# VH-VL binders against Probable nicotinate-nucleotide adenylyltransferase (nadD), part 4

Target 1, 199 residues: Probable nicotinate-nucleotide adenylyltransferase (nadD), of Chloroherpeton thalassium (b3qyz5)
Amino acid sequence: MKKIALFGGSFDPPHYGHFALCTLTRELFSPEKIILSISKNPLKGSANAPEAHQLAMAKLMAEELGKTGPVFEVSDWELRRAGFSYTIETLRHFHAIEPNAELLLCIGEDNYQIFEKWKAYQEILQLAHLVVFARSGTQGEQQSSRIIPPERYTWVQLDLPLSSSDLRREIAEGQDWQAKMPSSIAAHIAAHRLYQNEK
Below, E stands for the ipSAE of ESMFold2; O stands for the ipSAE of OpenDDE; V2 stands for 0.75 times the mean of E and O plus 0.25 times the DockQ between their complexes.

## First folded at step 1 (VH-VL)

Design F10 (framework fv_fasinumab; at its last look DockQ between E and O 0.08; V2 from the best seeds 0.00; counts 0 for: pae E 7.3 > 2, placed apart)
Fold by ESMFold2-Fast, scan of step 1:
Structure F10 (fold): chain C 199 residues (1-199), chain A 125 residues (1-125), chain B 107 residues (1-107)
Amino acid sequence: as target 1 above (199 residues)
Amino acid sequence: QVQLVQSGAEVKKPGASVKVSCKVSGYTLSDLSIHWVRQAPGKGLEWMGGFDPEDGQTIYAQKFQGRVTMTEDTSTDTAYMELTSLRSEDTAVYYCATPLRYFDWLSYYYGMDVWGQGTLVTVSS
Amino acid sequence: DIQMTQSPSSLSASAGDRVTITCRASQGIRNDLGWYQQKPGKAPKRLIYAASSLQSGVPSRFSGSGSGTEFTLTISSLQPEDLASYYCLQHNTYPLTFGQGTKVEIK
């Protein structure tokens, strides 16, 4: 079966943690596509980039990832919708485009732990196989597997100390941040003075 | 910059209903998760309910279930909290608040960052 | 419901003192905890999110620590403007629950 991996996030900014997650997904699952789906930033503020720059930086990340293998693309479908973006709606959208593909939904362990609270979570499990990226490993897997059938998810351990929220703070404070992301993205942030706590 | 502006103080009789409004400015209400918190005079903060963006539904604290209704009018960017069958124990300052959500590959829902100024509701005979 | 218990309920300290407030959850909540400051007559203001992350614009004398069931808010050098009530909030599980509050008074 053809596989398409969906990797959602704000990419605000993208960083090497995202790069590692995408690369590992490609190596483990050999999908025909990995789609970076940009999540809506629900609140505007000086701590966050405008949506146009989130899209621009996600595209830069996809270009950098594409140098390692040409399977990455960006979707702004969630950004174009009014109201909250629900994962089930995004999955329905991509299922309609590729009805014969197996969808891989890439999520973090924290989201997996509250998965039964997600809108239409049972339908999500019918439409997608979960790829769960876990910082803590086996203990979390043992607890979570009681709720979601083990055939519906794959547990992947990824220990990276990077977060977009910490990066936004470090950029605002003038700390050393540029080495934590591809240089093209660092250049974009610098050129447009993103995350500077002004205005 | 998100700002929440609440309606003015209310005085109600026991058994009446009160409807407090919370007007959003600086952003679109439909993209926010509004929660309601109250505080009786000299007491602590008590969560009443709010919109859960994780599952797309409004959740009410059990203590208020059946007496509270939280609604939104997106055309006027205004959220409402209506409390019925008022008792003297319902005398409190009522706050609307919107939590900041962490959106990343590790996305989390976390607590309130932007608060309204509060609405004093006094229930007296 | 998850019960949040704060200690102490009140304290009185001098300017420059180190102040610590503890919050205990009745079950594990990971790092899904925030600390809030409420000055007299005003709405609450978030100081700490994700148990240990300082909110932008909050003075560095405030810090948070802990995970699971035990959490601490520390004010390294108390200032007169810190006179307020402090609340922890868990957002791990609905319903959201606050601690009962800690009133901080300056001598």
Scores: ipSAE 0.051, ipTM 0.599, lowest interface PAE 6.6, mean pLDDT 84
Fold by ESMFold2, look of step 2:
Structure F10 (fold): chain C 199 residues (1-199), chain A 125 residues (1-125), chain B 107 residues (1-107)
Amino acid sequence: as target 1 above (199 residues)
Amino acid sequence: QVQLVQSGAEVKKPGASVKVSCKVSGYTLSDLSIHWVRQAPGKGLEWMGGFDPEDGQTIYAQKFQGRVTMTEDTSTDTAYMELTSLRSEDTAVYYCATPLRYFDWLSYYYGMDVWGQGTLVTVSS
Amino acid sequence: DIQMTQSPSSLSASAGDRVTITCRASQGIRNDLGWYQQKPGKAPKRLIYAASSLQSGVPSRFSGSGSGTEFTLTISSLQPEDLASYYCLQHNTYPLTFGQGTKVEIK
């Protein structure tokens, strides 16, 4: 049966850490489709890019990833909805479109640690298999896996040294940030003066 | 653990302003969304404002538009709410609150998970 | 704006009683509703998220149900420490809105 992997979030901005996660998922699970789903982020502050630019950069990310295999898509479905973005709504949407597919929900370790706070998390576990990208090895998994049955997730060791939060600060402060992402995305950021402090 | 610690009680005269602080510890403020809620004595909870994720700006409840400003100082991990032109009706406990989420991946909002202890602002005649 | 109508505004019940508190939204909010407990002089504490999910560390006598426009908080066996005011909060759209609250007294 089909496997469809879901990477959700703001991608604000995308970086080579995101690329590594997407590439590793393609290698480990061979999904027929990898969807980059752009969420409305209720935690957005003044340091974030507008949603239209997040969508544009995610499309550039998918284009770059697709050069080695055309399985990447961007979904703006969450952005087009009224209200806040919730993963359960996104999963219901893709389940309805692809009822015969196994959905792989890709998340970071810190989100896994608070998974019980996600809206309808028990239904999420029925609709999808979690893929958890974590710095922590088996000891970290042991400490973190208090609420989710082992058969409902795959723990993937990955040292992810980049974060969009740090990048936003680095761009605002004029640090050397362009090498941390493909040139097409860096050019978009520069052309639109994203993440700049104008005071 | 994420903690929100607010500044101490204030007594103000009508027409003055007040600036309540909310210090974040256990997490980086730039990765959180701080919301403000107030409660007049014997009354219910009233949302005053917070970040609007759609346009990346602070949104204020219409009742407070023009009188409230919400700011953040990421160098000190401190959020602020300033209310101007104070009236006796503004006597209330003011709370900061935030949803607890890891927004770098699959950002979610599940209401106010972490609350500050509250700051009593008294506006006396 | 979404109005949240909470009922009753107050109630008095005996220890061991089953009590219910309702919130009605003026439009559909799916499951984007939380229930909060506020003891006198304290900050609110979340009991229920996503309409029906019990917050970790909250006693199992608390439960939530409903979706769309009608929501219920139930305390299956009221305890003396449940003396508090209870609020619903919708977080479907801005502005965020609370119900007016329900004060629970124990006879």
Scores: ipSAE 0.013, ipTM 0.499, lowest interface PAE 7.3, mean pLDDT 83
Fold by OpenDDE, look of step 2:
Structure F10 (fold): chain C 199 residues (1-199), chain A 125 residues (1-125), chain B 107 residues (1-107)
Amino acid sequence: as target 1 above (199 residues)
Amino acid sequence: QVQLVQSGAEVKKPGASVKVSCKVSGYTLSDLSIHWVRQAPGKGLEWMGGFDPEDGQTIYAQKFQGRVTMTEDTSTDTAYMELTSLRSEDTAVYYCATPLRYFDWLSYYYGMDVWGQGTLVTVSS
Amino acid sequence: DIQMTQSPSSLSASAGDRVTITCRASQGIRNDLGWYQQKPGKAPKRLIYAASSLQSGVPSRFSGSGSGTEFTLTISSLQPEDLASYYCLQHNTYPLTFGQGTKVEIK
């Protein structure tokens, strides 16, 4: 069955951690394509990049990932919608356009642990298979959800030290950050002076 | 960017009620969770309650149950906190805050990222 | 309810000193913890979220660590502008609860 993996996030900025997750997902599940769904960022201004730049950087990331072989796409559907988009809405959207595809919803352990709090989580489980990325050394597997059936999720152990929040800080402080992301994205950040603190 | 602007200082008598407003800009109120935190003079922060968008309900701290009402006017993007039966111990700066929800790919984060400037409510006879 | 025990209640240190503030949760809260800085007469400002992630714009001298029940906020090199009260906040379970706070004074 055709598989489509979905990654939702702000990608603010994208980094090699995201790169690793996507490539690992490709390796483990062999999806026909991976979609980076850009979520709205309620934080605007100097602290976070404008949505247009987030989208641009995500596209750059997709291009970089594309060099590795499989198809990576960026979706701005959530950005074009008014207001906040719930995951179920995103899944409904992609299910509608790809009704014969198995959707793989890629989430972190933190989200897995509170998944029952997600709007329409039952429907989410019907529409998508969860791919849960867990940090090394965590007891997440042992603390399995009582609500999520085992057949509805795949546990993937992966520890990634990179975070977009740290990168934003490093960029603002002029630290060494360029090597933590593709050069194309770093160049974009530099060219547009993203993530600079305002005095 | 998300901003919260609160109403001005209030002076109330014991037994009276106060209603503090918190206007949201830069984002739609319905997409945010507004929480209220107060701080008595020289004291720590105290969570009073807030809206949980996942449950679609307002949750109140037990201490304020029956005396506090949190409401929202989506037409004006304004949140309200009303505290009744005021007592001297209610003298405090009251803050509205929004635990901004954002996705960082692997994580769902929420926390009180944005705060109002605070509203001093003085209860004195 | 989850109780957050913060320590110390106050501390005085010199500029350049390493400062450590701790919060203990009465039960496991994973990484659902934030650290907030409140300067006199101002609203709180979040420094750390998810226990160890720095808020955008926060100086690198601030760091958070811990998971489960023990958490630490560290200022690697205290600066004069760091004079403030600091609070931890758990948002794992309602009601949300703050630590008692730590007043940091600069000698």
Scores: ipSAE 0.040, ipTM 0.632, lowest interface PAE 2.8, mean pLDDT 88
ESMFold2 (binder alone), look of step 2: mean pLDDT 89; pTM 0.926

Design F2 (framework fv_fasinumab)
Fold by ESMFold2-Fast, scan of step 1:
Structure F2 (fold): chain C 199 residues (1-199), chain A 123 residues (1-123), chain B 107 residues (1-107)
Amino acid sequence: as target 1 above (199 residues)
Amino acid sequence: QVQLVQSGAEVKKPGASVKVSCKVSGYTLTDLSIHWVRQAPGKGLEWMGGFDPEDGETIYAQKFQGRVTMTEDTSTDTAYMELTSLRSEDTAVYYCATLGYYDSSGYRPFDYWGQGTLVTVSS
Amino acid sequence: DIQMTQSPSSLSASAGDRVTITCRASQGIRNYLGWYQQKPGKAPKRLIYAASTLQSGVPSRFSGSGSGTEFTLTISSLQPEDLASYYCLQHNSYPWTFGQGTKVEIK
């Protein structure tokens, strides 16, 4: 069965953490495609980059990932939708396009712990197999896994001390941030003076 | 930016009904969950009810069940809260507020608030 | 119903002071807790959600901590504009319940 992996996120900015997750997913699951789906939240603050730059940086990340294998694509479908980005709607969209493919939904452990609060989470489990990335310093599988049948997820341990939120703050404060992402993305941020709220 | 604008102050007699409106702008009502919270003069906040997006139904606090109705008109992006059989203890400021949904954190109240509507019930 | 109890009910402090408000749930609510600030004559404003996540645009002097049944809101350096009532809210189970509020006054 063909597999399509989905990474939802704002990529605001993308960084080596995203790079590592995507390449590991390719190696572990051999999907036909890995889609970086740019999510939006109309209520996000002004510290975030404009949507056009989120899209541009995600495309740069996919280009860098593509050097390791030609299976990476960017989807701006969620950006074209009105309102919040709900994962169930994105999964319905891709299922309609590729009804015979198995969808892999890639999420972090923190999201897994509150998965039952996601919109239509039971339908998500019918449409996609969860790939849960957990850091080595955490407790491991929680009791809440009883809500999600073991057959519906795969636990992957990967410890990366990188977050877009911390990175945005580091850029604004003039800290050492350029080495935490591909140089093409760092150049884009510098050229367009993104995340520089204190300037 | 999401903005909630409520209808103006009301003065009612005991036994009357009041219907407070909450107009949403900067976002579509279809993608929001509106809840209602009241506050009696000099007192704390009290949750009354709202749309539960997980269940797809409107939930009311037991205290108000049978007297309150919360509705939405998506064509005008306006939510309503109607309270019937008013009593003097219903004198309060009534707020509408949005339930934020962030896939990474689930549903979290209340990220945006209306300015409040004072309802005075006096004999 | 889940009862939310705040302490203290009121406090007075000087500008620059560290202020801590606690909120206790009568049963476990995990991290389904938010903190709200209400200035006199104004609508409430969310400061914290998911027990510890700071709302965008809220000054960094505000922080939240705790899980389960015991939660704290901390203001690391009280400012005059922080004069307000502060409320916790649990949304773990219906009916959703607020704490009784804590009035913060500047000396």
Scores: ipSAE 0.017, ipTM 0.543, lowest interface PAE 5.9, mean pLDDT 85

Design F3 (framework fv_fasinumab)
Fold by ESMFold2-Fast, scan of step 1:
Structure F3 (fold): chain C 199 residues (1-199), chain A 123 residues (1-123), chain B 107 residues (1-107)
Amino acid sequence: as target 1 above (199 residues)
Amino acid sequence: QVQLVQSGAEVKKPGASVKVSCKVSGYTLSELSIHWVRQAPGKGLEWMGGFDPEDGKTIYAQKFQGRVTMTEDTSTDTAYMELTSLRSEDTAVYYCATSPIFGVVTHYYMDVWGQGTLVTVSS
Amino acid sequence: DIQMTQSPSSLSASAGDRVTITCRASQGISNYLGWYQQKPGKAPKRLIYAASSLQSGVPSRFSGSGSGTEFTLTISSLQPEDLASYYCLQHNTYPYTFGQGTKVEIK
């Protein structure tokens, strides 16, 4: 059975944390595709990049990832939809396109811990196997399971101390940010003066 | 940024009703789960109720026994909490607050609170 | 209803001190617990969600731990601006319930 892995995020900007998660997912699960699904972020402020630039940077990230293996794609489906897009809607979309594929939904431990509060979370579990990335120093898998069966998720330990929100702040402050992402993305940010509008 | 702006302070007599508003800006109300919390002077926080997105209904704390009604007007992005048959012990600051956005695969979550509305119940 | 009990009710500490606040649930709540800070005259602000996850924009000196029935909030190096009341909240089942609060004062 073919597998399709989904990474959702604003990619605002993408960074080496995303790179590592995507590469590890390919190595562990050998999916036919890994889709970077650009999330419709309703909380974008003046410090965040316009949607066209998020799409451009995600495509640059997929291109860089593609140099290590040709299974990475970008989806702007959520950006094209009217209104806010929930993960269940994205999963229904990809299930309709590839009904015989096994969907892998890649999320962080923080999102897994509140998973029961996700819209239609039981339907998500019917459509997708969860891949949960956890950092060292947490209480691990034991902390979060109430009604999510062990067979519905895989726990992956990985320490990556990078966040897009911290990175946007570092760019605005003129800190050493360029080493935290592929050079093509850093060049795009510099060329378009992204994330330099402070409050 | 998402912001919740509440209506101004109210002074009510025992037995009256009060309706507190919560205006959402920077985001659309229909995509948020609104909760109401109160705090009596010098006391702790008390959850009154909120919208459950999985069931599509509002859940109320049993303590208010039909005295509270929470409604939303999506055309004006305004949520309301109405409390009837006011007693002196209903004197409190009333807050509206949002739950995290559920079902989005990003780690960015917002739990935003209104500034609070003081309701004083006295003769 | 699930009762949330906080300890201590109040504490006084010096800048730079490590302080811990505990919260105990009367029933198992897994990791469905948040910590909130309320500074004098202001609305509460969430510090921690899912028992141990730091809210974006919150200083790294704040951390949460625990699962099931016992939880802790730790401030590794207390700062003057941390003068506030701190509340835990369980959101495992309705009705949601807060702890009674812990008032933190700076010496």
Scores: ipSAE 0.016, ipTM 0.473, lowest interface PAE 6.6, mean pLDDT 82

Design F4 (framework fv_fasinumab)
Fold by ESMFold2-Fast, scan of step 1:
Structure F4 (fold): chain C 199 residues (1-199), chain A 120 residues (1-120), chain B 107 residues (1-107)
Amino acid sequence: as target 1 above (199 residues)
Amino acid sequence: QVQLVQSGAEVKKPGASVKVSCKVSGYTLTEFSIHWVRQAPGKGLEWMGGFDPEDAETIYAQKFQGRVTMTEDTSTDTAYMELTSLRSEDTAVYYCATVRGYSYGLFDYWGQGTLVTVSS
Amino acid sequence: DIQMTQSPSSLSASAGDRVTITCRASQDIRNDLGWYQQKPGKAPKRLIYGASSLQSGVPSRFSGSGSGTEFTLTISSLQPEDLASYYCLQYNSYPRTFGQGTKVEIK
């Protein structure tokens, strides 16, 4: 049985935190491919990059990841839909394409803690095995919140203090942000003046 | 499970119009885009354009702009490609294909093709 | 428009041979490239997407490589059923453009 890993996010912008999560997933699970699934950004023309640039930067990140080993892909399926796409809809989409593959859904600990509030979360557990990235030293909290059956998730401890929100602020303020992402992505941001206040 | 079934072969006179249909089953047209590709006898594949029914965005190759119209009927899950002012050079097999994500779902399902012959 | 050029235009090889087909883009398309197989009288079938990702159900003898402007499709051990035309497709930019095709024949 082949595995396909899914990383959902806005990638707005992508950074070395995403890079580390993707490479670790490849090493731990040996999936046939890892898909970067871009979430639809409903707030256009604000501090966030336009959707075309989110897609461009995600592609650059997949390209950089590909230099470390195969296989990384970008999906813009959610961007093509009307309104927000719930994770269950994205999983149904990929399950229909690859009905015999095992889907790995990669999420952070914060998302795991509110998982019961996700639309059709029980169906998500039927379609995918969860890979939960958790901060070191928080295992007790996870055990206290035993809502998801143990056979439906893998708990991975990794501390990553990088945030796209903080990075957008640092770019807007002219701080030293370039070292926090691959140079190809930094060049794209600079060339297109992304995340600048007003213009 | 996804199937794309196209309308049957057509024979047209120069100057006429043709409308090819592509019936989708296993999925709905609100869940993906349909693009059209043609192939003249003994020649390669040529992208004509694509339609995303969710936002009614249609992109046509410049060569066909002004002569082609791509539409959707989401109530019947059927996509259409209409080509007007037909010339002998338009003799080709016309294919519909799905676009369901950037790289992963690009042209991963195809219709069987519709032969359009333009002759006097 | 991005122009896609394939080489060779046609080839004849024996069963068991290693076959390579090259695709060249007129500008950088990153890894936004797919490979399609078309058997006589049939619709095309996707073999590769994202330059190197193998489509589910496609035999492992098929592989793709490359990025930027130079791409290669390799068939490691040619089989009789591989007689077909092969096309690359760039999807980095609109309009989408195909290579002119490579016809593979078995001797």
Scores: ipSAE 0.000, ipTM 0.430, lowest interface PAE 16.9, mean pLDDT 81

Design F5 (framework fv_fasinumab)
Fold by ESMFold2-Fast, scan of step 1:
Structure F5 (fold): chain C 199 residues (1-199), chain A 121 residues (1-121), chain B 107 residues (1-107)
Amino acid sequence: as target 1 above (199 residues)
Amino acid sequence: QVQLVQSGAEVKKPGASVKVSCKVSGYSLTELSIHWVRQAPGKGLEWMGGFDPEEGETIYAQKFQGRVTMTEDTSTDTAYMELTSLRSEDTAVYYCATYRSGSYLHAFDIWGQGTLVTVSS
Amino acid sequence: DIQMTQSPSSLSASAGDRVTITCRASQGIRSDLGWYQQKPGKAPKRLIYAASSLQSGVPSRFSGSGSGTEFTLTISSLQPEDLASYYCLQDYSYPLTFGQGTKVEIK
């Protein structure tokens, strides 16, 4: 049965942390493809890139990832909806397109801890296997879940030192940011003067 | 049956802060996303903000940004809304509201009974 | 922000009458609209979600229709207990916005 992995996020901007997550997912699960699903930032007026630039940068990241392995695709389906964006709706969408594929939903440990608050979380568990990325200093898997059955998730330790919010601040402040992402993305940010506006 | 039970009425002076509680009963707060809505006397309903679990953050209406904080204590199944620097126009009934995450439901099918906050001297 | 314009602001009708309340969004919101009933001194109660889906336990005389920018709540045969204010709410995008309300009175 083929596997398709889903990474949801604003990718605002994408960085080497995203690259590491995607690469590790490829190595551990051998999915036929990895989909970068671009989400809207629900906070309008923050120091974010316009949607067209989110999409452009995500495509640049997918191109860099594609040099190393499986087919990487960018989905703007969630971004085009322009309404409440629930993971269950995104999963239903991709399940309808690929009904015979096993979906892998990639999330961070902080989201896993509150997963029961997610819209239709029990249906999510029927449609997808969770891949939970946790930092090495966080709680172990035997202690972290009371409700989600252990067969429904895989616990993966990966320390991510990078965040998009920190990067946006560093770019606005003129700090050394260019080495934290592929050069094509850094060039795009510089050429379009993105993230010049501090929050 | 799921119920949201709110704390009692409050009377505050301008410049003070108020913290309203919303206790979940008959269900676990861990499966609910709490939002807050207010209604000034004789006026309509106004959304203040709520927790978006998939973003992992609380979204506040711009009008209240910087003055409102919404928190949750899952160990006691209680959500809180704290509003600071109170003004007379903050006099209103404050509601907590939610939707069950285990079903496809829009907006708010479950509401607290409301908490009247009066700001005057 | 999406502005929700509700009309009429108030209406009076007799028991058994068909009552229609409309709600207009300043931009397309698909079917992401709910209708709420608020009786004096009480919290709001959801009647309709997703523009046309009846909330469980709500009498069948209530119905919703519309999509995009124009929405309607209909009460097919008004009952005395329907005396209340009615609000639409778009849950298409943040911030969530309510219509200003329609007060329904029974003569």
Scores: ipSAE 0.018, ipTM 0.600, lowest interface PAE 6.1, mean pLDDT 84

Design F6 (framework fv_fasinumab)
Fold by ESMFold2-Fast, scan of step 1:
Structure F6 (fold): chain C 199 residues (1-199), chain A 121 residues (1-121), chain B 107 residues (1-107)
Amino acid sequence: as target 1 above (199 residues)
Amino acid sequence: QVQLVQSGAEVKKPGASVKVSCKVSGYTFTELSIHWVRQAPGKGLEWMGGFDPEDGETIYAQKFQGRVTMTEDTSTDTAYMELTSLRSEDTAVYYCATDLWSGYKYGMDVWGQGTLVTVSS
Amino acid sequence: DIQMTQSPSSLSASAGDRVTITCRASQGIRNDLGWYQQKPGKAPKRLIYAASTLQSGVPSRFSGSGSGTEFTLTISSLQPEDLASYYCLQHNSYPYTFGQGTKVEIK
């Protein structure tokens, strides 16, 4: 059965944490595609990077990932939709496109611990197998929710403490941020003065 | 149509713990980012912590780290903020507030009515 | 932590007056700034998000401007019901931080 892995996020900006998760997913699951799905907020007014630059940076990340193996794509489907975008709606969309593929939904451990709070989480479990990335220092699967059957998820250990929120602050403060992402993305941020302060 | 309704006023002795509740209605509880803010009498607003949906983690302000815990009970659509080892300077009105969860941060657009916590000997 | 400083700490004005409150961030926060109104004995209410976008249902006499490190909230024609404390909030990075507040009194 062919597999398609889905990574949802704002990619604001993408960083080596995303890079590591994506490459590890390719190596462990051999999916036909790994899709970077850009999240949409219908209440625009945030000072996060403009959506056009989020898309551009996600595409740069997919290009860099593609140099390591040719399975990476970007989806702007959520950005084109009207209204709020829930994970279940994104999964329904990809299931409709590829009804015979097994969907892998890649999430972090913190999101897994609150998974039963997700809209239509039972339907998510029918449509997708969860790939849960867990940090070093957790108690692994032993701390996970008992509501999610063991056959519905795979637990993957990866210790890489990078955060887009922290990275935006570090860029704004003029800290050493450039080493935390592929150089093409760092160049894009610098060229367009994203996340950087004017005085 | 999001509404946040908080628990009633509390009077505690120094060294005790308090757990304030925040009942959510009018939106999918699972998609909300809940923040907690306090205000000491006659003072300004102070952010204590909140859920960051982009990274999937709860962030606490350094001043409260080690004493505060923010949790949720999805069966009752209720968020909680527990503060331990109470001191007289913890006397304040405690607010819950929500930010829409979508990977973008617009700030706190809906607020609870506040819960007065008085710490006295 | 990003420090937010408001000016003035308090002001008194008459109905119909134009009132301006400023907020300065200790580092650039782009337009990740909101303005909040708190009337006596009430919870805060957001007036403006993204530095200049008016919250739905908020009277048009309120407006916000600025980016980077300097921001202003303007009330074009002060009304008696505007007696309140006003706070700026940066949400550019954690921890979120508020300004110290500006108390607006009606003469």
Scores: ipSAE 0.000, ipTM 0.449, lowest interface PAE 12.6, mean pLDDT 82

